# VH-VL binders against NAD kinase (nadK), part 33

Target 1, 268 residues: NAD kinase (nadK), of Syntrophomonas wolfei subsp. wolfei (q0aze0)
Amino acid sequence: MKIILVNNRFKENTEKKAQEIAGQLSALNVEVIIDNGLDEPYAGTVDFIMVLGGDGTMLRAARRYGQRAIPVLGVNMGTVGFLSNIEINELAEYLPLILREEYSLEARMMLEVAVFQQQSLLTRVFCLNELLLRSNSPRMLSFALEISGQKLEPYRGDGLIVSTTTGSTAYSLSAGGPIADPQLDAFIVTPVASHIINKRPLVVSPEREISLHLLEEREAIIGIDGQIKMDFGAENRVLIKRAPHPLLMVNLKAKPFFTSIDRSLQRQ

## First folded at step 15 (VH-VL)

Design JJ8 (from GG2 with heavy chain F100L)
Fold by OpenDDE, look of step 16:
Structure JJ8 (fold): chain C 268 residues (1-268), chain A 121 residues (1-121), chain B 113 residues (1-113)
Amino acid sequence: as target 1 above (268 residues)
Amino acid sequence: QVQLQQWGAGLLKPSETLSLTCAVYGGSFSGYYWSWIRQPPGKGLEWIGEIYHEGSTNYNPSLKSRVTISVETSKNQFSLKLSSVTAADTAVYYCAREGLLHWTPYGMDVWGRGTLVTVSS
Amino acid sequence: DIEMTQSPDSLAVSLGERATINCRSSQSVLYRSYNKNYLAWYQQNPGQPPKLLIYWASTRESGVPDRFSGSGSGTDFTLTISSLQAEDVAVYYCQQYYTTPRTFGQGTKVEIK
């Protein structure tokens, strides 16, 4: 068995823990790779991904490795979030189950975000929570939203969020989006400070495609999971699809989403 | 290792339609843009167009009215049709893959061997 | 369209000497967000397809000798062969892949003096 440990490169305690866990796993004849902010994702094959940290670390791991269809376990290290399954102090207890592959998997839809220069692909990004389009100035944006070829009325506002159901409890929620069942596949399109006061979020089928482009010569920003920032201008277009592969999240311990959501949200 | 094999008629008369096919072996067809490029004898390279694995296309404006690129995903193949050929269309035609590093294009990393197409009366 | 212009059209260099090829784009091919220039260099031998040498202006493709290097940013780029070898005799092309259509320079023929 080969395991990659992904820790928070900005938190020294997670690095130390990763090293410790690596030692323990090595003693059990498990090959371990540590991704402590590698310049490039580890290119080799792995059987299991263990994420040490919080939701932010999980989001990074999902972007880096989610497309490989590898089981991903979130191990919380004292943070509040929705994406960890067990606590760091529980790892020893569940380690035998991990090694025996005695766990269930929950498939979480990811976004495929393609950014274009006119019609030319600049890059693709897979992400677990959301894409944010926002103004880079105090002025409102004017942008076009198209869903499966259907052109909606131009949006005017600070921006727009396209989120997965997993991301519904992230920035989309703060912007007034609905809380969605993580077991449901759907896009959530949430306006950010729309000029239209009663502009409602949209719940969109995962089979559809969402396209965004600016209707004015202004600079905007694309944000991915609150961690990646890209400039977005009038010459750019973004296309959002369901990622071809879901993130396979490991369930070692039952975490009832709806019964714990109030507690989790109040702590954020 | 990814390889491209291409084939088609190499001799055409004016006004006929050029038809070439490129097949992908040893790698994934999905997720990539696939291009056709041509090179007249003793001259430089001209990009004809590209097709994404799901079927979306981009064409060189200079050839758009005559060019059709299609894909047959089940066979990992994509094809080029160029209508109303003239002597000016005489060239070696290449199929190529636009490579991706972390899903970001970085250049045409795999090429077919090329097919000489001669247009002559 | 982004026009690509190479200079010189032909270059004769002695074995072991430095060869320098320039490429200019009519507009910037720099993707600022990633700080990457969408510029590639290709080597083409007679009767063969082009071979990718350099991508993102300065990164060598796998298997490419270290005597090949790319530099530049924005609109001005350079391919350098630090010590010309006999096998380096070929035509070299720059190419932008920032926008469609993809466009190539007119090519530079490198020969041994």
Scores: ipSAE 0.916, ipTM 0.965, lowest interface PAE 0.5, mean pLDDT 95
Fold by ESMFold2, look of step 16:
Structure JJ8 (fold): chain C 268 residues (1-268), chain A 121 residues (1-121), chain B 113 residues (1-113)
Amino acid sequence: as target 1 above (268 residues)
Amino acid sequence: QVQLQQWGAGLLKPSETLSLTCAVYGGSFSGYYWSWIRQPPGKGLEWIGEIYHEGSTNYNPSLKSRVTISVETSKNQFSLKLSSVTAADTAVYYCAREGLLHWTPYGMDVWGRGTLVTVSS
Amino acid sequence: DIEMTQSPDSLAVSLGERATINCRSSQSVLYRSYNKNYLAWYQQNPGQPPKLLIYWASTRESGVPDRFSGSGSGTDFTLTISSLQAEDVAVYYCQQYYTTPRTFGQGTKVEIK
C-alpha cells in the first residue's frame, strides 16, 4: 500500500508530525510519499491520500491530486473547517479501518478552469472552492459572462466568483452567495460589488460551460481557491466547466453538514 | 510510452482532397491538443492546426478555408482533410501531441513518422 | 501572428566546439503569471520528424544530453550546444506556443566545419 501524506511546510509542528506519522506507517509496511508543497506532485500510482492540516492544505491536495480519483482523508491539526473528517489524535484509532479500506467516500464536484491567450490555452487548473475574477486596480471591471453560449448583460463591478457547492461557504458566502448542500452539483455565480443592481447570484447546472472575458483594458486577476493568482487582461478568456472527476473524500467519522454549519463558519 | 501512427494516400492529383489519419497508442487521448504540421521538401515547418480531444479546433488562417481536422474519440484517432490541393501542398505531413505538464503546455513532445504527400497532374 | 526569426540560417562548427543559435519572436512569449516562456527548440535529422529538445525556453526534455541548453526570455532566445558531437548535425527550429497560429523559426542548419 502506498500513501501520499500532504502537509503544510509553513505551519510549525506539521512537518515533525508528518515525519512521525510516516514512520508509524512505514512500520506497518506502508510506503509513504511526503508532499510538503516544495516539489512537483508525485507522479506514480498511489492508493490513498492523507491531508494533515486545515481547509487550505486540503485545497492544495485537491488541486494536485483530485483528478486521480484517489480517496482523500482530511486530518485536522488545529482548526476544524469544512473539509477535515477526523482529528490527528484519532488517527491511531481509525488507522486499521484505513488499511482495510473500511470507509465510505463522498464525492465533491470540482471546477476545471482553462485560461486562454485569445484562442490558445495557457494553462488548466482544477479547484475545489472557487474561481475569482477581480479588479487589480482602483477602477471597476467591465466584463462579459456567457453561460453555454448565452450572453448575459455586461457586468460592471469589482469582479465575479464562480464557485462549487463546496465553495459556497467560502468567498462566495462573504460576497452574498447562498450556502449550498455540498452533495449538490452546481455552479454558484456571485457578483462582487456589482455596479449593476439587478445582478443577483445565480445557481446553474453543472452541465453548463461558463466563459468570462474583459470588455475593456483593465488590470485584473484570476484567483483559484484563494491560493493561486494569475494576471488577466483584455486578450485573455477563461472557460469554466465541471471537472471530469470529483474529489473523493473519505468519511470515517460522521460530520453532519446542516447541524454543524454555524460552528464550522465560526472557525473559518 | 505514447506513440503516434499515421497513414493516408500519398499521391494526389490537383483539386483532390488530402486525407490523413493519426492513431494514438500507449497513452491517454483525453486532455490533449493534437496537431498537424507539414514540411515542403527542403523547407521549414508549417503548423496546419490542432484539435482538442472534445472536438474544438484552431486552424492556421492561411489554410483555414480548406482545412478540416476531426476526432474519432472511440478509436483514439484524429484526422486531417485538406481540400482542393495543388502542387504547393506537396509536403511531408506530421501529426503531433502538444505536451502537458500539470496541464500547462510545453511543446510538441510526440511526433508521428510523417507521410509524404505528392500532388502531381 | 508571432513571427519567429532564427539566426544564423546555417553555421559550421568544429567537433567539440560551441554552437550558438539565436531565435527572436516579434512579440513576447512570456506568460508572466507562471514566469514561463512558451518557447520550444526542436532538432530534426534528415528523413526524421522533429524531436523536442528544450521547452519553456530553458528546460531540457527527458533524454536530451547536458550539452544542450536554452536561455533567454520574452523575445530573445538562445540554444547552445556546448561541445558539438557528430550526431548533433541537424536542422534546429524554435517554436512558440504562446498563441495561435503556432509558428516556427525558419531553421538553422548545423554542420561540421
Scores: ipSAE 0.621, ipTM 0.849, lowest interface PAE 2.2, mean pLDDT 90

## First folded at step 16 (VH-VL)

Design LL15 (from LL1 with light chain T100V)
Fold by ESMFold2, fold request of step 17:
Structure LL15 (fold): chain C 268 residues (1-268), chain A 121 residues (1-121), chain B 113 residues (1-113)
Amino acid sequence: as target 1 above (268 residues)
Amino acid sequence: QVQLQQWGAGLLKPSETLSLTCAVYGGSFSGYYWSWIRQPPGKGLEWIGEIYHEGDTNYNPSLKSRVTISVETSKNQFSLKLSSVTAADTAVYYCAREGLLHWTPYGMDVWGRGTLVTVSS
Amino acid sequence: DIEMTQSPDSLAVSLGERATINCRSSQSVLYRSYNKNYLAWYQQNPGQPPKLLIYWASTRESGVPDRFSGSGSGTDFTLTISSLQAEDVAVYYCQQYYTVPRTFGQGTKVEIK
């Protein structure tokens, strides 16, 4: 059995804890690869991914590994969030179940984001929460949104968020979008400081294709899960689809999403 | 290791349609752009066009009116048609994969062996 | 369209000496967000398809000898063969994949002097 331990290089306690856990797993004849974010993603095949940290560390793991259809377990290191399943002090209790593969999986829709220079692909990025288009200057953006070839009236404002249901509790919420059940597959399209009063958040079928481009020359940014930033200009276009594979989140411990919303949001 | 095998008629008369097929073995067809490139004897390389596995195409503007690239995903194949050929279309035609590393393009990393197409007369 | 211009068109270099090929694009091929130049170098031996040598301007493809290196950014790029070997006699092409259409330089034939 081979697993990846994902941690955050900027938190010293997670690096030491990852080494400790790797040693414990190695003693059980489990091969362990540590991904602290410094190196390229591990390219070989693995059976399981364990994320040590909060939602941010899970977002990076999802971006790096989510399309490999590998079980991913969130292990909370003290910060309450939406994406952890068990606490670090419970790991020993659940480890036998993990090794025997006695757990359920919860599928979480991901976004596939393709960024173009006109018609030429520049990159493809997968994300769990959202894509943000925003101005990179004091000036407002004018931009076009298309949904499956249907051109909406132009937007004007600070930007736009295209979120998964998992991302509905992140930046989309702060911009006025709804909280969505993460078990639903949908896009949530939330304007950011729109100067067009009839531009309400939209909930869109996951089968749709969403396209964005600027209508005038401006410096803008595409943000991915609040962690990746890309320049976006008048010659660029971004295409957003449901990713081919959902993130497969391991469920070992019940997590009552609706009854815990207030506690989880207090952290954010 | 991914390999490309290409085939098609190598001798054509003027005004006929060039038709070549490229099959992909030993790797994923999905998630990639697939290209056709040609090289007249003793001359340089010219990109003809590309197709995404879902069917989206980009063509060289110099050839766009005559070129069609198609995909047959169930067979892991893509094809080139070039209509109304002339002697100027005599070339070795290559298929190639547009490579990805961490989902970012890095050039054409796998090439077919090439097919010489000669336009007679 | 981004035009790619190589210099020289042909180059004769003594065995074991350094060979240098320049490639210039009419527009930048740098994707600033990733700080990567979408420029590749290919080697083509007679009767064979091109072989990828260098990608992102400076990264060697797997299996390429370390005597090959790429440098440059934006619009000006260089392929260097630090110590020319007999098997390096070939035509070399630069190619941009930043925009469509994909475009190649006209090629540089490298020969032993």
Scores: ipSAE 0.676, ipTM 0.869, lowest interface PAE 1.8, mean pLDDT 91
Fold by OpenDDE, fold request of step 17:
Structure LL15 (fold): chain C 268 residues (1-268), chain A 121 residues (1-121), chain B 113 residues (1-113)
Amino acid sequence: as target 1 above (268 residues)
Amino acid sequence: QVQLQQWGAGLLKPSETLSLTCAVYGGSFSGYYWSWIRQPPGKGLEWIGEIYHEGDTNYNPSLKSRVTISVETSKNQFSLKLSSVTAADTAVYYCAREGLLHWTPYGMDVWGRGTLVTVSS
Amino acid sequence: DIEMTQSPDSLAVSLGERATINCRSSQSVLYRSYNKNYLAWYQQNPGQPPKLLIYWASTRESGVPDRFSGSGSGTDFTLTISSLQAEDVAVYYCQQYYTVPRTFGQGTKVEIK
C-alpha cells in the first residue's frame, strides 16, 4: 500500500505530525509520500491520501489529486471545518480499517474552471469549493454571466461566486448563499454585493455551463478556494463546468452534516 | 506513449475538398485540444485550427471560410476538411496535440508524421 | 494576430560553438498570473514533423539535451545551443500559444559552418 500524507509546511504542527505518521506507516510496511506543498504533486500511483490539517489543506489536496480517483481522508488537527472525517487522536484507532480498505466513499462534485485569453485556453483548474470573481479595487465590476448559452442581464457588483455544494458552507455562505447538502450535485451562484439589492443566489444543474467575462476595460481577480489568485481582464473569459471526476472522500466515522452545521453556526 | 496516425488523399484537383483524419493511440483523447498545421514545400508552419474533444473549434481567420474540423470521440479521431483547394493549398499537413502540464497548455508535444497533399490540374 | 519574427533566417555555426536564435512577438505572450510565457521552440529535420524543444520560453521538454536553452520574457525570446552538434542541423521555429490563431516564426535554418 502507498499513501500520500498531505500537510501544510507553513503549519509546523502538521509537518511534525506528518513525519511521525510516516514513520508509523513505514513500520507497517506502507510506502509513504509526504506532500507539504513544497514540490509538485506526486505523479505516481497511490492507494490512499491522508490530509492532515483543516479545510484549507483538504482544498489544496483536492486541487492536486482530486482528478485521480484516489480515496482522500481528512484528518482534523484542531481546526473548525467541514471537510475532515476523523480527529488526529483517532487515527490510531482507524488505521487498521484504512489498511484493510474497510471504509465508505462519498463522491463530492468539483468545479472545472477554464480560463481563456479570448478563445485561447490559458489553463484549467479543478477545485472543491468555489470560484470567485471580484473587483481588485473599491469599484464595482460589470460583467456578463451566461448559463448554458442563456445570456443574463449585465451584472454589476463587487463580484460573483460559483460554488459547489461542498463549497456552500465556505465563502458562499458568508455572501448569503444557501447551505446545500453535500450529497447533492449542483452549482451555487452567489452574488457578492450586487448593485441590485437582494440579488438572489441561483442553484444551477451540474449539467449546465457557466461563463463569465468583463464588460469593461478593467482588471479583476479570480479566486479559487480562497487560495489561488489569478488576474482577470477584459480579454479573459472563464468557463465553469462540473469536473469530470469527483473527489472521493473517505468516510470512516459517521459525521452528520446538518447537525454539524447547526452546531457550527451557533458558535459563530 | 501517445501517437498520432493520420491519413487521407494526397492528390487533389483544384476546387475539390481536402479531407484528412487523425487517430490518437496510447493516450487519452479527452481533455486536449487537437490541431491541424500545414507546411508548404520549403516554407514555414501555418496553424490551420484546433478542436477540443468536446467539439468546440478555433480556426485561423485566413482559412476560416473553407475549414471544418470535427471529432469522432468514439474512435479517438479528429478530421480536417478544406474546401475549394488551389495550388496554394499544396503542403504537408500535420495533426498535433496541444500538450497539457498540470492542465496548462505548453505546446504541441505530439505530432503526426504528416500527409503531403498536392493540388494540381 | 500575434506576429512572430525570428532572426536570423539562417545561421552557420562551427561544431562545438554557440548558436543563438532570436524570436520576437508583436505583443506580449506573458501570462502574468502564472508568470509564464506561452512561447515554444521546435526543431524540425527534413521530412519529419516539428519536435517540441522548449516550452514556456525556458523549460526543456523531456529528452531534450541540456545544451538547448530558452530565455526571454514578454516579446523577446532566445533559443541557445551552447555547443552545436552535428545532429542539431535543422530548422528551428518559435511559436506563441497565448492567443488564437497560433502563430509561428518564419524559421531559422541552422547549419554547420
Scores: ipSAE 0.920, ipTM 0.968, lowest interface PAE 0.5, mean pLDDT 95
Fold by OpenDDE, fold request of step 17:
Structure LL15 (fold): chain C 268 residues (1-268), chain A 121 residues (1-121), chain B 113 residues (1-113)
Amino acid sequence: as target 1 above (268 residues)
Amino acid sequence: QVQLQQWGAGLLKPSETLSLTCAVYGGSFSGYYWSWIRQPPGKGLEWIGEIYHEGDTNYNPSLKSRVTISVETSKNQFSLKLSSVTAADTAVYYCAREGLLHWTPYGMDVWGRGTLVTVSS
Amino acid sequence: DIEMTQSPDSLAVSLGERATINCRSSQSVLYRSYNKNYLAWYQQNPGQPPKLLIYWASTRESGVPDRFSGSGSGTDFTLTISSLQAEDVAVYYCQQYYTVPRTFGQGTKVEIK
């Protein structure tokens, strides 16, 4: 068995823990790769991914490995979030189950974000939570939103969020988006400070495609999961689709989503 | 390793339609843009167009009116049709893959061997 | 369209000597977000398809000898062969893949002096 431990090199406690866990796993004849984000994602075949930290680390892990159909376990290390399944102090208890592959999987839809220069693909990014389009200045943006080729009225505002249901409890929520069942596949399109007061978010079928482009010669920013920043100009377009592969989140422990929403959100 | 094999008629008369097919072996067809490029004898390279595995196409404006690129995903194949050919269309035609590194294009990393198409009356 | 212009059209260099090919794009091919230039260099031997040598302006494709290097940013790029070998005799093309249509330089023929 080969396991990737994903941690954050800027969090010393996660680094130390990763080393400790690596030692423990090695003692059990498990091959371990530690990914602290410094290097490129491990390209080799692995059987399991263990994310040590919080939601942010999980998001990074998802972007790096989410399209490889590898079970991903979130191990919380003292943070509040929605993406961890067990606590670090519980890992020893569940380790035998992990090694025996005795766990359930929950598929979480991811976004496929394609950024274009005119009609030319610049890059694709897969992400678990959301894409944010926002102004790079105090001025509102004007941009076009298309859903499955249907052109909506020009949008004016500070920005727009396209989120997965997993991401519904992230920035989308702060922007007034609905809380969505993470077991549901859907896009959530949430306005950010629209010129239209109380412009409502849209819940969109995962079978549809969402396109965005600016209607003015200005500089904007695309944010991915609140961690990746890309410049977005008048000549750029973004196409958002359901990722071809969902993130396979490991469920070792029952974690009630709806009963923990208030508790978790109040602490954020 | 990914390989491209291409075939089609190599001799055409003016006004006929050029038809070439490229088949992908040893790798994924999905996720890539697939291009056609041509090279007249003794001349440089001209990009004809590309197609995404889902069917989205981009064509060179100089040829757009005559070019059709299509995919047959079930066979891992994509094809080129160029209508109303003239002597100016005589060239070696290549199929190629736009390579991806971390889902970012980095150039044509795999090429077919090329097919000489001669247009002669 | 982004026009690609190479210089020179032909280059004769002695074995073991440095060969330098320049490529200019009519507009920038730099993707600022990634700080990557969408510029590739190809080598083509007679009767063969082009072979990718350099991508993102300065990264060697796998299997490409160290004597090949790419440099430049924005609109001006250079392919350098530090020590020309006999097998390096070929036509070299630069190509931008920043926008569509994809465009190539006119090619530079490298020969042994």
Scores: ipSAE 0.919, ipTM 0.968, lowest interface PAE 0.4, mean pLDDT 95

